# Designs tried in a protein design chat: VH-VL binders against Probable septum site-determining protein MinC (minC). Part 35

Target 1, 220 residues: Probable septum site-determining protein MinC (minC), of Prochlorococcus marinus subsp. pastoris (q7v2x8)
Amino acid sequence: MKLILRGIANEFIKSFSFKNFEIDQNFFDKLITKEAPAAANLITENEKINSYELAKLKLILEKHFIKLSNIYSNNRETVLSGKSLKINSTFLKIKDLENQLPLDPSYLKKDILHKGTVRSGDRISSNGDLFIIGDVNPGAIISANNNVYVWGKLFGIAFAGKNGNKNASVASLYLNPLQLRICEIVAIGPKEKPKGQHPEIAILEDNKIIIKPYFLNQNL
Short names: E, the ipSAE of ESMFold2; O, the ipSAE of OpenDDE; V2, 0.75 times the mean of E and O plus 0.25 times the DockQ between their complexes.

## First folded at step 24 (VH-VL; framework fv_cosibelimab)

Design Z2 (from U5 with heavy chain S31Y; at its last look DockQ between E and O 0.49; V2 from the best seeds 0.00; counts 0 for: pae E 2.1 > 2)
Fold by OpenDDE, look of step 24:
Structure Z2 (fold): chain C 220 residues (1-220), chain A 119 residues (1-119), chain B 112 residues (1-112)
Amino acid sequence: as target 1 above (220 residues)
Amino acid sequence: EVQLVQSGAEVKKPGSSVKVSCKASGGTFSYYAISWVRQAPGQGLEWMGGIIPIFGITNYAQKFQGRVTITADESTSTAYMELSSLRSEDTAVYYCARESEYGDYFDSWGQGTLVTVSS
Amino acid sequence: NFMLTQPHSVSESPGKTVTISCTRSSGSIASNFVYWYQQRPGSAPTTVIYRNNQRPSGVPDRFSGSIDSSSNSASLTISGLKTEDEADYYCQSYDRSNQGWVFGGGTKLTVL
């Protein structure tokens, strides 16, 4: 369970992490600090919270000028509890709950543009997007928190979404990787690649890596 | 300081119902949960349930589910506890208690209401 | 669901220190706050400790609370025991499983 506080501009302020709905002293200590008005999102996983419990939390937060704005949960009863209190409450699958979490500042987007061939034994990792202008040879390993773009041939290992971004993708002008990884899903490249050279993109769909032609928007 | 004043002692027959009141004064009423706790003679404390007046939301102990009804009147700052189908075992002092501003510990208690169930 | 178990009675002389234990039957004692109430004869309970070790205003510092995860128990300690401390003491905690408050069985403290 997490309570995410955001400012008026939806900027991340702080978060509270709970094991179950166990409010601890740390929660109270943080609430005592005078801060600007904020909005809070409650994200619960496998936690049943009734309307009474939720109402108490709501009142506590409001006392501290925090509006409980959204509830995201994979527990239907919790969602119903939220709705009963006129709180925007959304049922989400577990895999989608994580998308409601703020990015760790350590995961702040640091995009990397690399020009040149990534050779065997080389490793390049980006905390944002990784853009390679060149080939990624076999034995090379490239990774990114978000998307991997290879403006060349990808023959090495590519890892996108290393921070759990399920929307992460791997795209290249010629996609023939030894191995692809998007989040926790791994795919091994085929031994034989078709002779046709066209841009392709690998994405997650239904917890599987699928590869499809990468077409530019016709309006570009 | 908040004061909780409860209604007077009751003597009831088995099978009947009793409704105890708890009037709050000296503070806000609507935003503080009121709980009911009973204590049989010579026994310990037993939580029955609670209400958050501003929402009218209640929470009942499973043991009393279906037999206890807790209500609140914000206009009079009064909480009520009604217990039906009374039994001899329901003989006890019934307390209303206000939960703290953070909805945790009971920071104020009524003086208690003795309910005697006897044939 | 869990129960809170307290000793039925404890006794000690004035000026001494007494400790009342409250053991949780299942789940971690640290998972939820423990509260302590004092009930003098013929009176309603009053809070002496909240959130494991916090004292409400008006409660003397002779009263202290602690938790011990190793024994899965909370403790109320009263130092410098006074005659006025003679009372029943109840521990309390919230049970998320049954979504309700749970009280210990109470401990009668006799000041000798």
Scores: ipSAE 0.862, ipTM 0.948, lowest interface PAE 0.5, mean pLDDT 91
Fold by ESMFold2, look of step 24:
Structure Z2 (fold): chain C 220 residues (1-220), chain A 119 residues (1-119), chain B 112 residues (1-112)
Amino acid sequence: as target 1 above (220 residues)
Amino acid sequence: EVQLVQSGAEVKKPGSSVKVSCKASGGTFSYYAISWVRQAPGQGLEWMGGIIPIFGITNYAQKFQGRVTITADESTSTAYMELSSLRSEDTAVYYCARESEYGDYFDSWGQGTLVTVSS
Amino acid sequence: NFMLTQPHSVSESPGKTVTISCTRSSGSIASNFVYWYQQRPGSAPTTVIYRNNQRPSGVPDRFSGSIDSSSNSASLTISGLKTEDEADYYCQSYDRSNQGWVFGGGTKLTVL
């Protein structure tokens, strides 16, 4: 189960995963936040929690000036227990519980490493860098907030810099995509195959996508 | 720092009820769970249930559900445990205990109350 | 629900070290914190270890607690044994399935 901490203005501060309903002083001593938490939401999956257990959690949180404001669960007894304590409690199926989780990048794994071919109809999206060890087939779509790296042949569609990062790039051992996007700039892939099989990188310069040999030059 | 003082020993007949008191002093009563634990002669500890006085919310071990009633009076800082339909196997020392400030272990215990059930 | 199994008795000489085990019958011992209580004859229990390995104020540092996932057990270790350590010792853990506290059967420690 997860405890989502929010500030006085209902802004997300931090989340915790814990099991077996045990919270101790070390839990609170390790909090590092810019703002003091004022409220908490409890999100549980497949956990039967009675009103005695919830009341203990409520009192512990109140000791730290945190109001237990909402309970979301796929267990009806847990929801009833929360209601008996006059806590807003909502029954949700497992799939819908995921929508109650914060979308803060610190909550999500940032980079993705994918091993294997990305086939037609597949989509992979990263909130950081995306690394593919394998080929990306013509009907596949891959995207990242930052850079896209394909250790293989890129034939499909690649989208780097989804969050507006104009310094994002797309690199591949064989750069032959149907379409490239960097930030909001789109280029149709070259009609002619690369002559050799060597690393190339696509970057954004002067609001155009250019392709050059992939060099890691650290000298200034 | 909290002190728990229980009522005195009792002798009861089978089929009757007993009500043991547990008065707290020297600490906060209402916000901490009070549990009841018994120990038959020569035997181990057995948790019976508990109460959170500020809410009046109880939790009973399955073995005692239907026979145990745990209550609290915030005005006197006193918890009570009543066990009904007594039988000879209920002969034990009954302890009250306060759960810690994080509600996870017993940080203070009463002196115990011997309840003897015999005909 | 689960049971906590302790040896019925253990003994050791003064100045030596004894270990009292507490084995969980189902589910992982690491799922919930383990607590240890000392009870001298005619007295209420007192806490010697909480949250697996923490000591309350006033408990000597020769008392320690540990968890062993491979044997699915917790252990209370008392080093530098003194005659005052002669008591019954109980482990305890919370049973989420039963929503209640579980005590081990108790171990009588004799200091010879």
Scores: ipSAE 0.586, ipTM 0.852, lowest interface PAE 2.1, mean pLDDT 85
ESMFold2 (binder alone), look of step 24: mean pLDDT 91; pTM 0.924

Design Z4 (from P6 with light chain S31K; at its last look DockQ between E and O 0.45; V2 from the best seeds 0.66)
Fold by OpenDDE, look of step 24:
Structure Z4 (fold): chain C 220 residues (1-220), chain A 119 residues (1-119), chain B 112 residues (1-112)
Amino acid sequence: as target 1 above (220 residues)
Amino acid sequence: EVQLVQSGAEVKKPGSSVKVSCKASGGTFSSYAISWVRQAPGQGLEWMGGIIPIFGITNYAQKFQGRVTITADESTSTAYMELSSLRSEDTAVYYCARESEWGDYFDSWGQGTLVTVSS
Amino acid sequence: NFMLTQPHSVSESPGKTVTISCTRSSGSIAKNFVYWYQQRPGSAPTTVIYRNNQRPSGVPDRFSGSIDSSSNSASLTISGLKTEDEADYYCQSYDRSNQGWVFGGGTKLTVL
């Protein structure tokens, strides 16, 4: 279980990590030292939280000027508990829960150029364009407010248009992502990808993600 | 400081029901969980259940499921515990207790209500 | 689910130190906070320790709490024992499996 606190601008503030909803003194200490209002997202993996427990948590947070805004869980009962308290609660598969985790602030830069393989578990996010020179392995998550470029093979998860830019795109020399997201639209990569390698670009068209060969502008 | 004042002692027949009240004063009511704990003569403390008034959400000990009903009236800052199908074994002092602002320990207690079940 | 086991009684002379144990039957004692209540004769319980080792306002520093993972138990220690400390003491913890508060059986402390 993780509780992620974010500020008004949705900036990452801090996170709490618990096992089996075992709240420790560190949780209370962190809440006591909090100085500004915040919103919190609760992410639970394989944890059941009943309505009473969740209600208590909600109250504690509210007393400390924290709004429990979202619950993401792979446990249906937890989701139901959240809904009963009128909290936006979403059932997600385990693999998708990770997408709700905060990114390393070190990667939250505008127009990032990353050289090297992005490995499983790695998360890179740009406040502008993201350019990767290397492969993005399965289990890796890359994101950008605008465009994502992978000068290599894309096998992980790519999210373009984080700020709602519908003109955002994901391009790679070899596009075989586990998942693509452009703004709010999500697409899953095909189960079988042709062995041939050619650059492709994913864009939004008619509120759907389409993939096409990536050609340079004919004006060249 | 919050004060919890409970209703007076009750004498009940087996099979009947009893409803004990707990009025809170000196603090906020709705956002604090109220629990009920009983203590049989010469015995220990036993948690029965609780309520979070603002949500109307209750949690009952399994032992009392179906027999205990906990309610709260926010307008009067009063919590209630109703126990039905009373037995001699239900003879006890019943306490209401408020959980702390952190929703953990009971930081305030009522004075207790003696409920005697006898034929 | 688990139970909390306390000694039935303990006794000691004024000025001495006493320790009351609270042993959890299953699961780690460290998983959930332990709370301690004092109940004087004819009175409602009052909190003396919360979250294993914290004292509420008004509780003397003579009262202290600890957790011992090796014995899977919590302990309430009262130093400089006073006659006014004579009471029943209960440990408490939340059982997530049973989704309810669990009290120990209580310990009667007699000040000799």
Scores: ipSAE 0.838, ipTM 0.934, lowest interface PAE 0.5, mean pLDDT 91
Fold by ESMFold2, look of step 24:
Structure Z4 (fold): chain C 220 residues (1-220), chain A 119 residues (1-119), chain B 112 residues (1-112)
Amino acid sequence: as target 1 above (220 residues)
Amino acid sequence: EVQLVQSGAEVKKPGSSVKVSCKASGGTFSSYAISWVRQAPGQGLEWMGGIIPIFGITNYAQKFQGRVTITADESTSTAYMELSSLRSEDTAVYYCARESEWGDYFDSWGQGTLVTVSS
Amino acid sequence: NFMLTQPHSVSESPGKTVTISCTRSSGSIAKNFVYWYQQRPGSAPTTVIYRNNQRPSGVPDRFSGSIDSSSNSASLTISGLKTEDEADYYCQSYDRSNQGWVFGGGTKLTVL
């Protein structure tokens, strides 16, 4: 079974796994000191838990200033036990229990590597950097919270820094987009074809999108 | 350090009931599980059940389900164990014990209460 | 539902080392923590080992606990035996299936 620990502002801190109600006291004490959790949700799968067992868990958490806020289980007795303790308790099938897990912290910075052509009508969105090995055709839309890199020809729409990152960039081997966005700034792609001598990079400078050569031996 | 003081010895006839008290002092009572464990003469320890006083929630060993009733009174910091339909094999010393703050081992024990069941 | 089996008695001379076993009848001994209690004649039990191998404050370090998954048993080891160690010793573990505590049958330690 698994406790999902959250802070005072409801931010995810950590999922804490334990078995048989036998908590590693040293690990738990260190977690509390370092991470300062304030609330917990219990997620259990195929576990029959009575109110006596849940009450002991609830008291351990309360002694450490953690409120046991929710119980999610596919076991009817476990849900009834939680309700008897005035804990918000929900019966969920196995499939739905998976959806109660918090977002993995890596999800917020999940880079995407895409191999192949991004075709008209396709959309790819990254919560981090987006790296394309291939072409981005007209009618395709690619976006990233941070940087967009196209190891190929960029003809479609590219949107870097969509979460407000003004330091984001768009780079490609052949930078000929229909539309280019960095943060809130939008530019129409160049009217003339790139010369194709080297990769190009688009950045925000002085609140304008500028395009310049991108050379491998640059200090960053 | 909590101290658990139990009621005095009792002599009972078969078919009757007994109620043993366990008063806590010098420590926290309501948020710790209180268990009852018995020991027949010359024999081992046997867990009967327990209570978490702040919730009034009990847990009974299957052997005693239906014969044992465990209660607690927070205002007096006292737990009670009542065993009904007494038989001669219920002759034993009955201990109360407080579980640790982690709810796992018994960190304090009462002195024991001898209950003798004889005709 | 499982049982914990202990030898009925063990004996050893002062200054020596004794080991008391506690064998679990079904499921792995490592699945649940094992606890050890000492009971002197006429007295209530006291804890000497919790969570397999931890000592409460005030328990001498000559008391130690261990788990052996291959024999499916826990062990209480008492080194440097003293006459005051003469007592009954019980192991205990939680039975999740029956949602209750299980004690071993007890071992009488005689210090010769």
Scores: ipSAE 0.613, ipTM 0.860, lowest interface PAE 1.8, mean pLDDT 86
ESMFold2 (binder alone), look of step 24: mean pLDDT 91; pTM 0.921

## First folded at step 25 (VH-VL; framework fv_cosibelimab)

Design B1 (from P6 with heavy chain D104N; at its last read DockQ between E and O 0.46; V2 from the best seeds 0.69)
Fold by ESMFold2, last read:
Structure B1 (fold): chain C 220 residues (1-220), chain A 119 residues (1-119), chain B 112 residues (1-112)
Amino acid sequence: as target 1 above (220 residues)
Amino acid sequence: EVQLVQSGAEVKKPGSSVKVSCKASGGTFSSYAISWVRQAPGQGLEWMGGIIPIFGITNYAQKFQGRVTITADESTSTAYMELSSLRSEDTAVYYCARESEWGNYFDSWGQGTLVTVSS
Amino acid sequence: NFMLTQPHSVSESPGKTVTISCTRSSGSIASNFVYWYQQRPGSAPTTVIYRNNQRPSGVPDRFSGSIDSSSNSASLTISGLKTEDEADYYCQSYDRSNQGWVFGGGTKLTVL
């Protein structure tokens, strides 16, 4: 079985294999100190795992401030065990389990499409563009290497161009963020609520974040 | 250092039940697992089951499923093992043991509780 | 699913070396880590070897563990045997298939 460790911003940190729920303490302690992971996904193939075994793993991870966020397995009893612990658990066939493994980050240039509200405490990070169909509530953080598009109301924190892309933009149907960041430039959301009922886009221009109307027909 | 102190010896009649306690000191009781292992006179060790107190999740050896109930009380840092429908073959020393965080072994043991089943 | 078989007893003189075997009945001994416990008369077991060959703090270096895939067994070796080593010794593994703990039958070590 494999653990996929990620940081607070959902960046890949490390993937490693282990068997029989036995993890080398020295390896794990050094990894935690060096990389400070915040979340883990468990991927298992052809393993029947009960809730007792999963709970022990969950406790080890929690002791080190790591949330066991997802379980992917081709074993239905393992999925049920994860759900009994309130862990997001998904049944996948063997071929689909391989798609949950991280590839070399230099080859992961993938956009994310998210349908639904991003709730307070949620964080979504994309290695490409990020498309949200829904609202981004206060207390939510969304980020992308390139553009962020919110087809809904943006109240939380949005970070575009996090890999240094100064041409990145943040757009929404109602642009009222707590904080807006493009590359290294940060702007705090205005005290005033947006006027009107039109989309807006934030871009970098002359090392400043500027906000302007974002109409589909403005370029035609 | 974790220490496990068990309740005293018991003499029971066939068909009755026994409940053995295991009080932990040191560390955080609710965040680790406690197992029960028995040893019949002159015989070896036999795993019965365990509990993770913070979740109340148990795991029972197939041989004892239906006869053993393992519980925990976090407020007193105490685990309990109850064995029902006692038979003379259940005469044994019953140990509680802490399951290691970093491996599939027991790193601390209680002193043991002798349970004698006689008519 | 599997059993661990130990000799019933072994004997040796002080200062000598004794080896206690632990043979797995099915599947490879290397599939699961092997652990060893010492149990003195009237006392609870204590761990003397974990993860096949690792020694807990406070266990003398004359205790060592190994596994051998050819004989499908684990071994506990005690060198420089002392009278205080007289005890019962148990090997143990975790059976992932049955999701439970498996102990060997135990070996009584007598120091002559």
Scores: ipSAE 0.667, ipTM 0.857, lowest interface PAE 1.5, mean pLDDT 86
Fold by OpenDDE, fold request of step 26:
Structure B1 (fold): chain C 220 residues (1-220), chain A 119 residues (1-119), chain B 112 residues (1-112)
Amino acid sequence: as target 1 above (220 residues)
Amino acid sequence: EVQLVQSGAEVKKPGSSVKVSCKASGGTFSSYAISWVRQAPGQGLEWMGGIIPIFGITNYAQKFQGRVTITADESTSTAYMELSSLRSEDTAVYYCARESEWGNYFDSWGQGTLVTVSS
Amino acid sequence: NFMLTQPHSVSESPGKTVTISCTRSSGSIASNFVYWYQQRPGSAPTTVIYRNNQRPSGVPDRFSGSIDSSSNSASLTISGLKTEDEADYYCQSYDRSNQGWVFGGGTKLTVL
């Protein structure tokens, strides 16, 4: 289940997931925010919720001056439960439930794991981190809002930090890209690279892309 | 501290009905769920159902569905449990209990009401 | 739907530590919180543990709760056992499938 909190002007504040109606401190820590939410939408997927359970949630929210405004569910019984409490409740197919989610940048941060070779002409883009288990061939383009990890050979074009994250990096077991981009900085790889293979990471330092051996830090 | 005071012991014949009351004092009533739990002699606890007075919403255990009715009077801060078609097996101590403000555990209990069903 | 199974009785001498188990028959014990109630003879139950391991105000720290996913069980542990601890103890958990509260069968604790 997901709760979407909104302000008095219906502005998006935050959203969070919870597993059941047995409310704990963690739930309240997520619910209570300096933005002072005024309304909440409940999105449920494959959850049968009766009016009693829903009423308990409603009661908790109202005690915190949050109105449970809308319920979206792919379970008809849940929708009926909502209606019985005079809450605007809508039945939606599972594919449409996602459309009720706000354009939350945090929610859009979806890490992608791709298994296999990325071939010429292929494009893969992640709004989070991008993990490639395989090779990225010349002519392929991979990008991520944050970090790019290629657990193979990188020969194509890699773009990290699409959203301006200067801490974004591109790492690979064999780093020989046609082009690297971190944020606005672009580097072109050498045409010939030594045959020695070791993991390398490209990072932004002093507005330049530098490549160094990739050693895992114990603090990670 | 919230106090729950229940009505006195009842002796009933099979087939009859019993209605037990539970009056709350020393705290809020309407915004808390009240549950009913019974305990047969020498046996364990059994949840029967509950009510959220402010919304008038009830939930019943499947075993008692259709035979138990839970109501609440906000003006008197009193919850009621009515059990119909009584059987000898319904002989038990019946407790009302308030769920915590978190809506989970039963943090306050009535003293219990003995209901004896005998021919 | 699930059931909660407790031992019928446990006994121990004062000052010792006793553990009462509560095993869930189906689904994960970690899926829902476990609550523990103490019931002395002739009295209504009182909460000693809520949300697996939390103690209400007034409950001594001798009482503790835990969850073991490997055995799919919850445990109530009472250290420094006192005569006043002699009571029946019930575990409780919410069944989302049945949409109702489930109690264990109860455990009679005798202080020798």
Scores: ipSAE 0.861, ipTM 0.935, lowest interface PAE 0.5, mean pLDDT 92
ESMFold2, look of step 25: ipSAE 0.590; ipTM 0.831
ESMFold2 (binder alone), look of step 25: mean pLDDT 90; pTM 0.919
OpenDDE, look of step 25: ipSAE 0.824; ipTM 0.929
ESMFold2, fold request of step 26: ipSAE 0.632, 0.632, 0.645; ipTM 0.853, 0.858, 0.853
ESMFold2 (binder alone), fold request of step 26: mean pLDDT 91, 90, 90; pTM 0.915, 0.911, 0.907
OpenDDE, fold request of step 26: ipSAE 0.858, 0.829; ipTM 0.936, 0.934
ESMFold2, last read: ipSAE 0.589, 0.637; ipTM 0.838, 0.848
ESMFold2 (binder alone), last read: mean pLDDT 90, 90, 90; pTM 0.913, 0.915, 0.906
OpenDDE, last read: ipSAE 0.859, 0.861, 0.856; ipTM 0.937, 0.935, 0.931

